VHH binders against o26223. Designs and how they scored, part 183

Target 1, 191 residues: o26223
Amino acid sequence: MKLLWTSQHIKVTVHIDGKVSKMDVLEAIKTRRSIRKYQDREVPEELIDKILDAAMCGPSAVDERPWHFIVVRNREMLEKIPEVHPYGAMVKDAPVAIIVCCDSSLEKIPGFWVQDCSIASQNILLAAHSLGLGAVWTGVYPLEDRVEGIRRLFSIPEHVIPFSVIPLGYPAENPGTRDLFDPDRIHLEKW
Key: E = the ipSAE of ESMFold2; O = the ipSAE of OpenDDE; V2 = 0.75 times the mean of E and O plus 0.25 times the DockQ between their complexes.

## First folded at step 10 (VHH)

Design A22 (framework vhh_7nfr_2; at its last look DockQ between E and O 0.55; V2 from the best seeds 0.00; counts 0 for: pae E 14.3 > 2, unsure alone 64.7 < 65)
Fold by ESMFold2, look of step 10:
Structure A22 (fold): chain B 191 residues (1-191), chain A 124 residues (1-124)
Amino acid sequence: as target 1 above (191 residues)
Amino acid sequence: QVQLQESGGGLVQPGGSLRLSCAASGFTFSRYWMSWVRQAPGEGREWVSSISYSGGWTDYADSVKGRFTIARDNVKNTLYLLMDSLKSDDTAVYYCAKHIYSSKSKTQDAFDIWGQGTQVTVSS
């Protein structure tokens, strides 16, 4: 890893041999924005592997780990997603998308798979951001038409529930950071 | 009001057959996974079989696989359990149950609506 310094004491970490630049976890959480415009640039398989490793590090109800992931790079398949997902138009422009699914045969506590897959989905967004990628969570579950459309398109069996579609790529936009702290949402000891 | 009502139970000889029905009302039956669950005398409830909302996916407990068939008619809002080659340890009250989620979960907490049950008794 080469560290290049300037007269302004800026520390630049250069990505060599698959190693990733550092980002503080609080910085990642605060600076992550939904990115819907992507460069015409492939995302290396190595980065997808790191993102999915992070996705699987999330907690789950009684360690049930109900998640499965479909990695979609095929252009024709990406272009078909908006046909079944009315607000997923940006997916056709992404170099890759990840479909987060619940395999209900792994569920140990009824209904907690939604929380489990939400955690995995958010980890995907944060990991992508830390690797210099942009992503957005597009909702599938609980919208029945979207669930069935995605299931049919990707040959997902009926006991597997598509939860979210997450297009990702190198960002072609920068929406900027927001300060969303709202003290009126904080209750001490009681409501 | 949301209701599930089982019927078709009764007394049958070992090796016999029965068809259970579960009439659904008060909800959109075709949107939900359904299950059969049974309770033998002095025992807890035992999951028997599940079917997806379209009928395209089914699963069975090992103790009934090959002998029981789950089916649904989304036009008549009716769930079925076709029981063949019945034996004494199939004696139980049989309940139909509506899944909360599209899920293979087999625990009682997976279901939010239950029928009153129908008695199946297999006796010589």
Scores: ipSAE 0.000, ipTM 0.221, lowest interface PAE 14.3, mean pLDDT 87
Fold by OpenDDE, look of step 10:
Structure A22 (fold): chain B 191 residues (1-191), chain A 124 residues (1-124)
Amino acid sequence: as target 1 above (191 residues)
Amino acid sequence: QVQLQESGGGLVQPGGSLRLSCAASGFTFSRYWMSWVRQAPGEGREWVSSISYSGGWTDYADSVKGRFTIARDNVKNTLYLLMDSLKSDDTAVYYCAKHIYSSKSKTQDAFDIWGQGTQVTVSS
């Protein structure tokens, strides 16, 4: 079945029990949760490609697209990430992780790369969820110890900034849904 | 209060050496790239050198390449500039500058915090 990526509605066909389920964008956003437990199951390369495609579809400041992605499947490397990332313990249990990085040489306007990489990271999470995978955003930047740890571990040049580590896999937990709508955070016309 | 304080400037003869220091306070020093910028009398500010978080990446202006070395001690919150083979053209006020973000930019808008500067005079 050709996943028709129509530009307006990312309809991801998820095979749940042999049935193709389509998740719309609002559903993906509202039902997404951080997943930190994964099945002992490999993630197909095709899904990773789709996720990375989604990661690169986000807007960036003046279209600078400063992001790079390291896809990590090597078990030894996955097991080393928690050594330099205290909140990355779940990475060792994931079949794959994506490290989102910024190439500072691509930055056109100072500081917007954080927003750009955040958008890319969020798109990874949403795409993963829509495809039936679980993921979690583990922050690297701006914590120097984590930045340097990941940099050394993956031989990342100093002008390239590791931003986030996102482990991915088929979920082995269901944390449920949350309603995070807070009308007190909405101001009309003035604060 | 965020502050940068330069020291180590002075009068030196051509061919001499100086070591500048910049003490940083009021922010997490290790989370920012740092630069040296200088201003000669009657001239605009000129970028001299930059250093990344841990010092694994450095860059230099062509005018000082091979003579100057930028370094940092993140434990001491201190930036350094080792200046060897000094020339008369190196005479300037030297400023320590904090980067706003991790960027290779060398323009003035890349920096948000400046020191007061330290005078370096190279004269025979």
Scores: ipSAE 0.000, ipTM 0.262, lowest interface PAE 11.7, mean pLDDT 89
ESMFold2 (binder alone), look of step 10: mean pLDDT 82; pTM 0.843

Design A23 (framework vhh_7nfr_2; at its last look DockQ between E and O 0.03; V2 from the best seeds 0.00; counts 0 for: pae E 13.7 > 2, placed apart)
Fold by ESMFold2, look of step 10:
Structure A23 (fold): chain B 191 residues (1-191), chain A 123 residues (1-123)
Amino acid sequence: as target 1 above (191 residues)
Amino acid sequence: QVQLQESGGGLVQPGGSLRLSCAASGFTFSRYWMSWVRQAPGEGREWVSSISYSGGWTYYADSVKGRFTIARDNVKNTLYLLMDSLKSDDTAVYYCAKHIYSSKPKQDAFDIWGQGTQVTVSS
């Protein structure tokens, strides 16, 4: 993409290669699956930028926006994550991972950062899916050994809490769509 | 509704041992870091030790490292401080404190304190 400027307004030149996402938002939500197998193919930094832009569009408690993101591409670091995260074995096979963190000094209402970072994490999954990537949320918080292990591995300060690790890449599997709608979970007016 | 109640203090001679307990109620104890903080006469509060919400991580002030052990029982909602090799400098009121956040807090991030239990090491 190429940006051109004028004195009165900002004009943006859209990429002409036809890479406008066509996935409807409801389709993205219904078809997104956890992807744990990735092609041997790099993910362009442009796509990571779009994913992180989407992550930051989420609502947060009193607009506190407590999130920070660490983008990890280094093979040695990706390979060390399973030493701290027993169910994170697929991370070593991903071309990139995003660590979603909370900066607790940005909290305006104690404890709602978990919801805030969960929203950012889900937006990462949906944005990745809409861009043709596969991803999976691997839990860190509230599992203390994972939190402290990831903090030490990535030199995360004590006031910053690693929340999730999200490996992503071009998918090498297709689990298909699930039918999960259950009307018995819906309560009208009261329980 | 939220309560912290310390017990187990007393008079002990130098080199002795004590076990402090802190009973917690009115909040989900297992979700929060907990700390022991002490205050000697004429001094400000001194952080002693912290323990993570599961008990997997413990931290100690240099003045007590190697002599004190912090522990918790999330079934009984109880925090402990096992004090060994006590010396006169350990004489203080010991407070149990709840961290404000469910994460490791920044300094001075406690919202609930107990009434304290007196530890006196006689010389």
Scores: ipSAE 0.000, ipTM 0.196, lowest interface PAE 13.7, mean pLDDT 86
Fold by OpenDDE, look of step 10:
Structure A23 (fold): chain B 191 residues (1-191), chain A 123 residues (1-123)
Amino acid sequence: as target 1 above (191 residues)
Amino acid sequence: QVQLQESGGGLVQPGGSLRLSCAASGFTFSRYWMSWVRQAPGEGREWVSSISYSGGWTYYADSVKGRFTIARDNVKNTLYLLMDSLKSDDTAVYYCAKHIYSSKPKQDAFDIWGQGTQVTVSS
């Protein structure tokens, strides 16, 4: 096991074969954090493919699978996203971003697409983390200014709704772990 | 209460300069594109300039290109319009306007307006 040190003393554990250590599902969920700083390092296409595969494995209402994904690597486009997304400043520093969209023509039951795209977005975050990448969910829907901005920027058809923008990259920060368990939010049998 | 308040207008000679300000309150200023729109006497409203969230994108009407500069301070919640080389045709009430969408303005692109500030260019 080799320890790699970044300039910020971030310890990254890699296997001897150069592969990032895999996490079990609970570890990935518990240790995942929003990452907004990225190394000046490209993300291999193989990793993006794995992430997108994971994104499409989530359940959807009546198996409608309404999601589409725009993979953005173009530097000019990445740099433009912050101008139509006020909380997307970190996107300009990422080597790649995934835009999750809903094709409304694929909806079988109205309104459940939000849940479907949320599941896909979360799977992207978890998969990225398990692969040694950092990511952050930046919300687009339901804010009209962001939806319209992203739509125009990427020439997205009217029947397709941009849902989230998720920048990804090798982490250049370590925000640490959080304990978010709150027993006061658990109710037994009734409220 | 959502409010836009313009200031900085006045009387100036041709070739002169003015700086307009628009103070925003009641909403998250940095989350919206902003524009200046003007209305001359007896005329309709004319779009003048627009600016994106961070100021990275600026747009100008052809009539003011090279003379006017739009800027914003998101810490101060303030929009600015620097007007140089003013002409008589620039005489109008200037309005600050909040965008609904993150794009170049259309006629129905604004939901909040200021009261306006008078700019008069006369010899």
Scores: ipSAE 0.026, ipTM 0.455, lowest interface PAE 3.6, mean pLDDT 89
ESMFold2 (binder alone), look of step 10: mean pLDDT 86; pTM 0.877

Design A24 (framework vhh_7nfr_2; at its last look DockQ between E and O 0.01; V2 from the best seeds 0.00; counts 0 for: pae E 21.1 > 2, placed apart)
Fold by ESMFold2, look of step 10:
Structure A24 (fold): chain B 191 residues (1-191), chain A 124 residues (1-124)
Amino acid sequence: as target 1 above (191 residues)
Amino acid sequence: QVQLQESGGGLVQPGGSLRLSCAASGFTFSRYWMSWVRQAPGEGREWVSKISYSGGYTDYADSVKGRFTIARDNVKNTLYLLMDSLKSDDTAVYYCAKHIYDSFPKTQDAFDIWGQGTQVTVSS
């Protein structure tokens, strides 16, 4: 079909009906990059809600869903995170951070909560990316000093384990796409 | 008022290089995919290249792959097209265009905001 590029060929119903913008999932996975520089701009609550909804859509071991999330917007608290998490220095520059935690009282299969919270953390990164935000996963667990420091800072009870801190915001950097496919990592039938 | 303003076009000899810029205003540039589209004399518009809102994904028409590079600076709200090894059939008006949706078909109905265009002429 040949189309003439004029106003008479514009699908006004597409614009009027406002199709929901959505990134293809493979494109999101391939294009997501860790973003450590953020604009001085607040992230709307409605975007955080969408991100946390996505976080909770992940599978978990025997459907245990052990995750809890702390949303941190308070500037003083964000600035204190690097004191107990030295590789989280960029968190002080983010408008918001999400702390992914495991409530061990929800754990049904010992030890699989790490996989569960990893899935939730990655879903946060992908959802943020699809919404035009940048984020980075900074590791807390299994580093005991970081776990204890974050627990104390946010008054997290002993049966709850902070897993990751994910600062996010509108990006102020663009690191570009990487080609990371390595066929030597693929083994057919055997190692 | 949303606006896209291209610059950097001009006259260049075959094999030469140019860098096009597109300054964006009036919308949150870093939230949207952007494209370059060109129109040669007497022809329809031809999609050239696209880039994701973060810059993490790029794609090119077969006619320009390996010669053109799309880039963006979300701090400066600027889209770029670096054009190398220019040929006479690259002569066109080049437009930057904002995608309506995040990841999109390469058709005219994928774009809602267009610049006025910048002329690129490859001659002599």
Scores: ipSAE 0.000, ipTM 0.079, lowest interface PAE 21.1, mean pLDDT 85
Fold by OpenDDE, look of step 10:
Structure A24 (fold): chain B 191 residues (1-191), chain A 124 residues (1-124)
Amino acid sequence: as target 1 above (191 residues)
Amino acid sequence: QVQLQESGGGLVQPGGSLRLSCAASGFTFSRYWMSWVRQAPGEGREWVSKISYSGGYTDYADSVKGRFTIARDNVKNTLYLLMDSLKSDDTAVYYCAKHIYDSFPKTQDAFDIWGQGTQVTVSS
């Protein structure tokens, strides 16, 4: 099945349960939920590659693209992540996790790397969802204890800042849909 | 009320051992890294050891490495410091300290809650 990534309309055709599901970008955004329970099922490398491709397609300040990605499949390492991340308990149950990092040496404008890595992280979540996977953004930065924990655990250089840990897998839960639209947060022309 | 309370200090001879305890209350103990910090007379505070959420990661100052062991019991909300092969230079008030998530753990500003401290005196 040729997953046609068309750059203009992220229509991902994924075979879920033998059915071809097409999800457009708005659907992906609206229906995405944090998934913290995963099936005992491996995630194909092809899907991870697609997710990482998506992660690198986001904009960055002055096109600095400061992001790096650590793909973690080793069970022992996955099981260690919760030790240094109090909200990362689900990582030990995931077949794979992506750690998003910033190489500070690539930063062109100070401070924008947070936005850049956030965009990359969100694209990971959306891509995963579009591909029939569940994922959750677990924040590392700016919490220093988590940053240091992940750094040491994965021998990350000092100039590289771990930003987020994103476990992903085939979902074993369905948290349902929610409507987060709040018109009170919209201001026209003036505050 | 958020509180840390140290105990177990005392007078010990060089080469002796002590076990310090720190009872935590008023916060979710298991969600925070914890440290021991000591202050010798006339000296500044010195970081001694830290421990991760469930105890899977520990670190020590070079001065105590190989002699001290930090541990925690999250069920009992208690932090421990096992001190072996004590030296005169280990004489200090020992404090239990709670980490702040967004602070570097090796700096004084990394802690938001402190105990009252327990005196450890190593003397012949």
Scores: ipSAE 0.006, ipTM 0.282, lowest interface PAE 10.3, mean pLDDT 88
ESMFold2 (binder alone), look of step 10: mean pLDDT 86; pTM 0.873

Design A25 (framework vhh_7nfr_2; at its last look DockQ between E and O 0.01; V2 from the best seeds 0.00; counts 0 for: pae E 16.7 > 2, placed apart)
Fold by OpenDDE, look of step 10:
Structure A25 (fold): chain B 191 residues (1-191), chain A 124 residues (1-124)
Amino acid sequence: as target 1 above (191 residues)
Amino acid sequence: QVQLQESGGGLVQPGGSLRLSCAASGFTFSRYWMSWVRQAPGEGREWVSKISYSGGYTDYADSVKGRFTIARDNVKNTLYLLMDSLKSDDTAVYYCAKHIYDAFPKTQDAFDIWGQGTQVTVSS
């Protein structure tokens, strides 16, 4: 899969209510919500390229960058994912899903791949949101049944670990905003 | 209390059929893959079959493929194993097993909950 989009200055233009606006990083983080309902509208390949570019820009332990991505647009495959993922019901309604995987052969320090793939997954969510798409992180690892289900469904080799399934699409819901700030979780200097 | 309880075992002649059941309680049954595992006398545990959340995906050991059928009823919290064309080599204690968090199915450690087992004896 040849990515058409190169890491240039990402002017993220979000079309909100017919207006093109730029979303800054803090806005993207604070306003992002899990979206589980999608319009019957295709996601352009250009947007997927941007999202994947963002996914690969996160840090990783000793720069191991263990992540791989499966982009799924096939309707039949999307419809099969919920069978092996009990919290993936919305995937069947999405025009596209990204499966984030770890190639264990790329791991340099044991165990940090989870953090690496988490960062990649979060960047997918943030990038999607900044581009006017909705997405949700559906966890695969570390649940054995989901890992095995996705592995078999997509013929993923044994040394590659499926980590997350992220359906994406134009939002057909608006969950609203939330405030998750909790000062009780902040400790100064000492616990 | 988390529990799996097998039933339906017994003595059957070669070529006969049995239906095993496993009643699950104490956990959300529909959120887990389930397996059947058997242990013959003097042998280790052998994986037999597994089934996905809704039953849309099933897999079988080569030794039982085409003869055994795994199924589940998530409303009844029950796992089933239909055993047809039984052979003497199928004689074993059959266990129902729940798949585990952060495990892989190729290992015995892939299961965290086991039933007590039900004896299946195939003999003329």
Scores: ipSAE 0.018, ipTM 0.320, lowest interface PAE 7.0, mean pLDDT 88
Fold by ESMFold2, look of step 10:
Structure A25 (fold): chain B 191 residues (1-191), chain A 124 residues (1-124)
Amino acid sequence: as target 1 above (191 residues)
Amino acid sequence: QVQLQESGGGLVQPGGSLRLSCAASGFTFSRYWMSWVRQAPGEGREWVSKISYSGGYTDYADSVKGRFTIARDNVKNTLYLLMDSLKSDDTAVYYCAKHIYDAFPKTQDAFDIWGQGTQVTVSS
C-alpha cells in the first residue's frame, strides 16, 4: 500500500504494489455490515469475477450447485427493480447488482436449493466485503409477487427461480460493528 | 469534529526506539480498525501496520515486521506504534488513519480520516 487515497486529506493516488493484507475469516464475518449507500464509482469487472468465483465455492446439497447469477449494470434496469421489489430501493443507486437464481433443472434433491442459494448469496456478501465493497442481500424468494416481478423484468425462464438481489458498490457509509452473540440461543444436548 | 492527532515523533539514533501516539475524537474509536501509514521524503505513502477494533488482530508490512508493535487503548481512545531497532530508512512522517471498513484497506479510498502526521527522523 504505497499510495492510498481518501477524499478528506489525500490526493488521489494509484496503488503501486497491488498487495493487500489477508483478512482473517472470523473477523470478516463479524465486521461485514449491510451497506445501502454507494459512491458514484464503477466496480471493475475483475472484482465481480472474483465475487462470483467465491459464490460458487459454497457447499450445496449433493453437490447439485443449482445457482445462476445475473450481473446487472444497466442503469435503466437497476432503476426499475424497486418497482417490483419495494425493499430494494437502494438498488437504483448501486453501480451493479447480482441476481442469484436457482435453475430447478439442476436440483438433485427437492427443496434444498434455498439453502444452496442462501450460501452463495452470503459468500457474495463476504467476498464483496473482503474486496472493499459494500453489499446488501435483498430478499426475493419466497415472496411470489417479487419472484414474478423480477422474473418478468429480466426475462427469467419459468424453470429458473430468482432468489435474491444483491446491490453492491464502493460504500458511502460505515455503520460500524455490532455485538450480536447471544448465549441464550445456544442449547446443549437438547432444547 | 472528527479528529486524529499524532504525537511522539522526533530525532533518534539508529537502533533507538520511539513510541507514537494517536489521539482520536469525534467518532466511536472502539468500533473501527486503525492503521499507521508513513511517507518518506519524496516518496508516496506506505502502509505500515493495522489493528482490529478489539486489538485481537494485528498485521505489519514486511519492512517493519518484528521491529514495530501496534497497540490501542479503547478506554483512552488512543492508537500506538511502538518502534524498536529503528533504521535510517524508517525516516518518514507517520500518520494514523481510520479504515473506511472494519477489516482491511483496499486499492483507492481505504481510509477516510487521517491525522496531520508526526515526523520521525533516524539520524546516522
Scores: ipSAE 0.000, ipTM 0.105, lowest interface PAE 16.7, mean pLDDT 84
ESMFold2 (binder alone), look of step 10: mean pLDDT 86; pTM 0.874

Design A26 (framework vhh_7nfr_2; at its last look DockQ between E and O 0.04; V2 from the best seeds 0.00; counts 0 for: pae E 13.4 > 2, placed apart)
Fold by ESMFold2, look of step 10:
Structure A26 (fold): chain B 191 residues (1-191), chain A 124 residues (1-124)
Amino acid sequence: as target 1 above (191 residues)
Amino acid sequence: QVQLQESGGGLVQPGGSLRLSCAASGFTFSRYWMSWVRQAPGEGREWVSKISYSGGYTDYADSVKGRFTIARDNVKNTLYLLMDSLKSDDTAVYYCAKHIYEGFPKTQDAFDIWGQGTQVTVSS
């Protein structure tokens, strides 16, 4: 026998501003833009949980699921990232960043962790967008200096590989949408 | 010219010990993870142990845990395998191998450079 949770207290401190919007998946993919300017507004933990849940829904090579995530909210740590990651300058202005990592002890197929962590990273971007947040993927792997800099900064073990740093927050810019469809990139049956 | 040279193999009695060495040249040894891999007669290659580029992380196949110790000397560019309590099942050619990427899986597809191997024979 299972016991259902029956207590419902709508009048307690419950904020519904994190209510999930009903954005169509194709709309989310087409309208997501890299956002590098953020409001001075905290991102609720509940939204980060939803984003990381989405990240872990991605497919992986032979279901190896090699990913780990470091959630960074500490201001001092966010401000140090540009010192080891020169193209991550906007991270210092974000309320939170997610570091996507590969735990090599979970890898089953050589080299496919790159695809696996790329899928997780893209899912973070899409989930953030669908929740009204802006994000940008800043590349760490395969640039050895960036990998080692981030590893040292966050005390990441040698068998764990930092792949990307994704700052996110409520957007303070709107770059608009782009039409990037190019029929010349489509080949039927052969090249 | 990139090279890995194993040494230290030989004939040993059950319960004996051996120390294998692998001298590396032609690449920056201290930047790469290394493994020992073995191949028994008529069998496929079996991963034995791996070590991170600094030596701070090691891992072992279940069949050798507690008996074998992997180590490295980044000044001498040398990888080691200290084998204790040897059994007849340990008879194989032992190879050192350089990982393609950090912390990769325990299969031959994870390695781009191999040594020529050194024979270890355990018999009474």
Scores: ipSAE 0.005, ipTM 0.210, lowest interface PAE 13.4, mean pLDDT 86
Fold by OpenDDE, look of step 10:
Structure A26 (fold): chain B 191 residues (1-191), chain A 124 residues (1-124)
Amino acid sequence: as target 1 above (191 residues)
Amino acid sequence: QVQLQESGGGLVQPGGSLRLSCAASGFTFSRYWMSWVRQAPGEGREWVSKISYSGGYTDYADSVKGRFTIARDNVKNTLYLLMDSLKSDDTAVYYCAKHIYEGFPKTQDAFDIWGQGTQVTVSS
């Protein structure tokens, strides 16, 4: 899969209520919600390219960048994911899903790949949201049944670990905003 | 104390059936994959079957596929192996084994807890 989009200045234009607006980073973070309902509308390849570019821009331990991405658009495959992922029911309704994987052969320091793939997954969510899409992080690792299910379904080699499944689409729901700030979780200088 | 205890083994004729049970204690049973492994006399250990956390996924060795059924009851903390159409080659000590949760084994042999085993003998 050849990505057509090169890392240029991403002017993110989001169509909100018929208006094109730019979403800044803090807005994207604060307003992002898990979206599990999607419109019957295709996601342009250009947007997927941007999302994947963002996914690869996160830091990784000693710059190991262990992540791989499977982009799934095939309807039959999307419909099969819930069979091996009990909390992935919404995937069958999405026009596309990204499976984030770790190539263990790229790991330089043991265990940090989880953080690396988490960062990549979060960047996917934020990028999707900034582009006017909805997404949800469905955890695969560390649940063995899900890992093996996804592995078999997509013929993923053993040295590659499926980490997350992220369905994406134009949102067909609006969960609203939430305030998650908790000052009790902040400690100054000492615990 | 973490423990697995197998039961249900015995002597059976070829073509017969047995049901093995494995009682688990000392850990959260529902949070782990479970397997059956067997060892025939003079042979190494052979993986037989595995089951996922909720039982939604099962797998079998080719040698027992279509004849054996693995199941679990997470309320009773019990693993089962239903063995039908038993053959002489099925004669072995059968072990219940707990999968390691952390670090997905690249091999089928990633177990940290074993039972003592139960003898299954298939003979005419």
Scores: ipSAE 0.007, ipTM 0.325, lowest interface PAE 8.9, mean pLDDT 88
ESMFold2 (binder alone), look of step 10: mean pLDDT 87; pTM 0.879

